# Ledger of designs, part 399: VH-VL binders against q0atu2

Target 1, 119 residues: q0atu2
Amino acid sequence: MLDKKARIRTSREYRNVFEKGKRLSGRFLIIYYVENALDNNRFGFITNKKIGMAVIRNRIKRQLRAIVREYQGQVKNKHDIVLVARAGIGKSSFEGMEKDYIAIMKKAGLFARNANKID
Key: E = the ipSAE of ESMFold2; O = the ipSAE of OpenDDE; V2 = 0.75 times the mean of E and O plus 0.25 times the DockQ between their complexes.

## First folded at step 21 (VH-VL; framework fv_dusigitumab)

Design mm9 (at its last look DockQ between E and O 0.62; V2 from the best seeds 0.77)
Fold by ESMFold2, look of step 21:
Structure mm9 (fold): chain C 119 residues (1-119), chain A 122 residues (1-122), chain B 111 residues (1-111)
Amino acid sequence: as target 1 above (119 residues)
Amino acid sequence: QVQLVQSGAEVKKPGASVKVSCKASGYTFTSYDINWVRQATGQGLEWMGWMNPDSGDTGYAQKFQGRVTMTRNTSISTAYMELSSLRSEDTAVYYCARDSGYDSGQFYFDYWGQGTTVTVSS
Amino acid sequence: QSVLTQPPSVSAAPGQKVTISCSGSSSNIGADYVSWYQQLPGTAPKLLIYDNNKRPSGIPDRFSGSKSGTSATLGITGLQTGDEADYYCGTWDNSLSAGYVFGGGTKLTVL
């Protein structure tokens, strides 16, 4: 699990990211991100009703948390980052979500070190 | 088969703008980002930026921030790159290229346009 | 200057083997996968190697790639006169302003 310090917890914190942050779209995900005044990163996760029933939305949210946890050490510090699942994400694979996350995080300039393991 | 076909050569004066087009075929245009790369005569490749045809999102190389605009028209599967405030140093061949980032999480350019020569002279 | 350093030229006779080096840093080659592009005279670049060592369909197996630390190498065996071209390495760079970077290019002459 992500550290409690690394979670976006309040409505005010989420609103700040959506109102002040940049957004970037991939195939399955949208990220919103903004610099924070902390020494660490914080992550938030949103699934909307177009994704499907609650059990499906909860599964997607758990998968996204796992992806973020796997790569969190590669993320440049001092950012609040919200992952928003796009409607079509339920038909993607875990690998597809993971590759999408890697691609959009690189394009956002949020990765600082090598996230791949084949070198 | 994937194909990227670019607009024809341009001759421009310093201070003008140029807009190069790149028409895609043989794949779902909105599923892959288009990148722009230029090459001055006798010199190497220089990356300019990426554009997501689905969202219209862009990311520009620092050198071109404020001078480059990358857009698209999804109804005709065409990407555009506009470079403003042209200088003689902008004389180059300009390429569009498809990137594979969303398929692999790793970026490489698997298909390239034929290139568009832009000459800036007074 | 280019972010990635390549020798400006290499040469060898037909049938021989050459390698082309590409030196970078922890923010690019050390952080991400390397690709290689071949540019024949008067043509657009063509993808030759991706993901450090993989060949796209239609690229013969005499072209190979490898990566170690912050350096990458393109290998070409059984040189043919048709291999005479410029070769570029490329990768994602995570420093200051994230983006794609190329090496300065290596001209291969086959004599």
Scores: ipSAE 0.744, ipTM 0.898, lowest interface PAE 1.2, mean pLDDT 91
Fold by OpenDDE, look of step 21:
Structure mm9 (fold): chain C 119 residues (1-119), chain A 122 residues (1-122), chain B 111 residues (1-111)
Amino acid sequence: as target 1 above (119 residues)
Amino acid sequence: QVQLVQSGAEVKKPGASVKVSCKASGYTFTSYDINWVRQATGQGLEWMGWMNPDSGDTGYAQKFQGRVTMTRNTSISTAYMELSSLRSEDTAVYYCARDSGYDSGQFYFDYWGQGTTVTVSS
Amino acid sequence: QSVLTQPPSVSAAPGQKVTISCSGSSSNIGADYVSWYQQLPGTAPKLLIYDNNKRPSGIPDRFSGSKSGTSATLGITGLQTGDEADYYCGTWDNSLSAGYVFGGGTKLTVL
């Protein structure tokens, strides 16, 4: 699980990302991202009811956290990033989610210049 | 079979704009990004940017930021690339290309349009 | 000028093997999969290799790709006259302005 300092936790923090951040859509994910004033990245996760029942939403959230954690060291610092699960994500494999995340993050230019774990 | 068919050759004056179309067929248009690549005569390939036909999201090469606009009409499976403030240096063949690497988190272009020659001359 | 560096030209006789190199950096080839494209004279580019070493349907096994570190290589065995073309490597670059980048291209001449 992500460290507490690496999590977006408050409604105000989420609103800031949605209002000031950029948005990109993947097949299974939508990301909102904006620079923060910190030295570390923070991640937020949104799984709406359209994803499915609570047990499914929780599973998806766990999987997304695992993906984010895996590639956390490859992401440029000083960003708040919110991952919003799209409706079809419930039928996707973990690998599919991972690849979608990677593709979106690449498009967003959020991977570090010296990233070496994104292929 | 997958096909990308582009609009015909264009001749423009400096300062004008050009809009090239790319009609896709043989696959689900909204499932794959469309990229644009140009090639000046006798020169190499130059990537211009990507467009997600589903969301309309775009990403442009820095060189073309502020001058290029990539759009789509999903009802007719057609992508568009508009380049403004044309210069003589923009004279090139412009290609649309389908990105099939997105599904794997990668990027590569498996199908290409036939190209559109854009000539910028005074 | 190109982010990825290729030799401007290579040549060989029919039946021989040729290799085309593609040199990049840790922000592109070192960080992502490489693709290769063949462009016959007067035609649009054609995907030749993707994901470093995979061939699309219809591409003969005479064409091969490899990647090591920040460099990639295209190999062509049993060279044929019809292989005379320009070849481009390409990959995603994670530089400040993220995007796809091509090599400068290599002109292959069949002697």
Scores: ipSAE 0.906, ipTM 0.954, lowest interface PAE 0.5, mean pLDDT 95
ESMFold2 (binder alone), look of step 21: mean pLDDT 92; pTM 0.950

